# VH-VL binders against q04399r243to374, part 3

Target 1, 132 residues: q04399r243to374
Amino acid sequence: LINGKSSDGETIKIGFNTEYLLLRIVNSGMSGTQVFHLDGFQLIVLEADGIMIKPFIVQTINLAVGQRYTILVKLKSDTSFIRMINGCNKMMGYITKQWWFYKEGAHLDLPKNPNDVSIEHLPGFTKAELYR

## First folded at step 1 (VH-VL)

Design T16 (framework fv_tixagevimab)
Fold by ESMFold2-Fast, scan of step 1:
Formats: sequence, C-alpha cells, structure tokens
Structure T16 (fold): chain C 132 residues (1-132), chain A 125 residues (1-125), chain B 109 residues (1-109)
Amino acid sequence: as target 1 above (132 residues)
Amino acid sequence: QMQLVQSGPEVKKPGTSVKVSCKASGFTFTSSAVQWVRQARGQRLEWIGWIVVGSGNTNYAQKFQERVTITRDMSTSTAYMELSSLRSEDTAVYYCAADEGYDFWSGYSYYMDVWGQGTMVTVSS
Amino acid sequence: EIVLTQSPGTLSLSPGERATLSCRASQSVSSSYLAWYQQKPGQAPRLLIYGASSRATGIPDRFSGSGSGTDFTLTISRLEPEDFAVYYCQQYGSSPLYTFGQGTKVEIK
C-alpha cells in the first residue's frame, strides 16, 4: 500500500467567521520529505524554522525532516470547503493523504472516497534535493 | 483592472518552436497565477499549464510537459509560453488567463477571470 | 482524470426565454471548484460563475449557477441577444489535471 487514501474523507472544522488560516506545519517524521498543499489557494510563508522571513508565496511546500513553516492563507467570503493535501516520501514512492477544512454550519456533503491524487501533479511541486 | 495582452500571430514550420508572450497591466500581477490554454478550430478548450508569478513555480499538463516551458519576467509583468517540436496538430489559438486583480492577501482561487485576446499559431510546411 | 460532460450539445431558444445548461462530472467535484465560462465566436472565454454559484464581477443577475457532487447547472433566466454563445464548465479543484467540458451552444431560434 504505497498511496494511502481515506474512505471516509477526513475533515477539520473551522469557525464560521474564519477569514484567515494561520497554520504551523512541521515535518516531525523520522525520515522522508513531506509535501503540503491547499487546493485552490496560495500559501504565504511568514516563518521558516521559527525565524520570521520576508513573506513569500508558494503553491506547495516541501518539508525536509525537522523543518517547520508558519503559513498564512486568506479565505474568500464564499469559502465553505478547502481541500488539504499532504504527502510523505517513502522508499518506493509517496504516501498521499487528503483532508478537508470546512466551515461550521456548511450544509454540503463532502465527497466519500476523495480522488486519490498524485503528489507530483500538484501545482508548484518540486522534488527535494540535497544542498549543492 | 488587470488586463492581459498577447503577442501577435505566428506561422511556424513543423519541428520549430514558438514563444507566445502575455503582458499584464495592473497592480496584482505578482500575486496571481497565469494559466495557458489552447483551442483548435471547432474544438474544446485544452489546459496546458500554469505559473505562479510570485514564486516562478510551474505545473504542466502531462501531454505537454516534454515540450512546454512557461516563464515570467517580473520587471516587464510578462508571462511566456514556449512550445517546442511543433506539429500540424498544434495549430490553435493559444490563450493566457489569470485571476482578476486581487492583491497579495486576497489569495488565488485558480479560476480564470481575465483573459488575453488569444494568439493564433499556425503550423504548416 | 475527471471528465466533464455537458448537455445538451445545442440549445435553441428565443430572447426572453430561460436557458438551463447541465454539466455532469465523472467523479464528485467540490462545488468550491467548478466554474462556468462564456465564449463568443472569435473571442476569448469570459468567466461567469466560480465556486459553482458565485457570480464573477460584472456578470448580470440573470446568470446563476447551482449544483454539487456530480451534477451542476448554469441558468440564464431571461436570454438577451448578447447571451447567444458557447458555454463551458471547468473543474479546477482536482489533480492531476484541470479539465473543461465540451461546451453547450446556445443559439437563436
């Protein structure tokens, strides 16, 4: 089982009046690169490894082991659902997992068995490389 | 409002390359993504790829990834799509498109609100 | 890959009539990531609706979108002469590829 998928669709509830998501993401794994993406949104990077940086926009973040980022995402007033895609590099490929943010009170059914996406096809995806 | 203006029509021989430009005017080019789509005569729209202007990150449809390169120049607010190894079936109108004029903090939703006028690329011997 | 199928292929109506256009997805699509575009001969497409139901800036109230899951609808409540065009739906939320439907032509009867 290289590419994981959720039969139920995992969900993360956010407040009804949420206009911004401030996310702190960490690759706390023992090995392997993690990939983070919010479908339909740009990620505004505010901190890297606990240090404030000049804000930078990306579509996809690659996190080496131990790396951490603080990112800001601005939601539109009509946003009810956001698809979050997370992938972890394993010996023989990527394990990809999808999560859904949704606003409290939303009345739409989330898809059961969300599409199993290939992480290399995400906008802005790049393979992790050794420094050189 | 953001406006996109594309370069003029091109007539190319098979095996050559074409580079189409898409110049943005307005204040939000740096916070947008520019997408490229094409349409052959009487056919549906076909997505080619996009570039996130601020980062330079690109993503291409698999059909085109070996032949297409999308770039941008921040100083001239211009995006480019270069397609190599041209074939007769590449004859089409090529469009660039982007989200309308939102600033850095408004986010990008990937729909195509502002379109260039299109560039006709004809590939014939 | 998600395939979008539009119906009917051609819709023949008179000004003042209601137009209802269908877009069916081969797999469930979040309503947040479905758009509708209008294209007139010799022109670039124009965004009408995004997020299945949100009207784009400058788009008249007569255009409305609805639907969820696999079935989406674009409605034009009272056709005006400038509304006779080809309409495309697009999903922009599912990797590995963003896709367009084949189009519905709304023509004058």
Scores: ipSAE 0.000, ipTM 0.499, lowest interface PAE 14.6, mean pLDDT 74

Design T18 (framework fv_tixagevimab)
Fold by ESMFold2-Fast, scan of step 1:
Structure T18 (fold): chain C 132 residues (1-132), chain A 126 residues (1-126), chain B 109 residues (1-109)
Amino acid sequence: as target 1 above (132 residues)
Amino acid sequence: QMQLVQSGPEVKKPGTSVKVSCKASGFTFTSSAVQWVRQARGQRLEWIGWIVVGSGNTNYAQKFQERVTITRDMSTSTAYMELSSLRSEDTAVYYCAADSYEWDSSGYPLYYFDYWGQGTMVTVSS
Amino acid sequence: EIVLTQSPGTLSLSPGERATLSCRASQSVSSSYLAWYQQKPGQAPRLLIYGASSRATGIPDRFSGSGSGTDFTLTISRLEPEDFAVYYCQQYGSSPLYTFGQGTKVEIK
């Protein structure tokens, strides 16, 4: 789940009048690894499992069951759209969901819920077993 | 249907910068990525970098990272590539190309350069 | 960085013959992210094949692509006069490390 939403392919309206976006993400699933990616952005990790850490930058976050991260994203002043990809590892493959975050007033004429990126090819993706 | 039209040829002295424009027409620019590649005479195509138009985020090939800046202007549907500290070895035709961000029937994006500009010859000489 | 190596460097063939062009990657590449382009002198490249095996719009069915992992092939079943050109493969799935091969020239024998 990301920002409490579990609807796949939903287009989410967000104000981009800030230079930073703060996200809290969690793998609240019963089993299986999740991945989180913002297309074209680097993710600055500030907290892991409720503990402050030295910030580090990744392009994709791999979340084991129950893991939580607080992530800072630096926005460009002219950002109009951000595509978010969330992949869930299920037996025999991955289920991918995506959302578009867009600036108020922007147009978005994109197909709903395309499975448009192989999760295994995202920068920083790590394949994991369902157990351990 | 998207078309890409690039700015005209440039003749530059070593040590200067060049900025090439790539103007898109059509409805896909906002949702597309624009990539820049170059080709010196008789040589291979060389990828320089790209920009995701909606977000403005860029990625550059390591070889060009210190000298190249790719930008876009949403209001004019134009992408730009600026290359600084020019050397004679930078003499090449520079192309922009756009991914239309189209999906196949299974919902996968096509991930290819299906629209190309005509090319801009940049000559670096004294 | 993924390096794409094309072979042969030059194919000398006659119209009507079959051309087979190879593209080998230094690391495994998803077939979803491999493309082939045709380039004629003085012109921009033209997309032929995307996703290793899908023909782009307007591309004749004599062009076909195949392969997976590190070994990819472009086949032209019956060369037409207009097919004599340089062909490039590109991988685009390992962002930001998009790379082109060095090209294979298909020329008239």
Scores: ipSAE 0.000, ipTM 0.511, lowest interface PAE 15.3, mean pLDDT 73

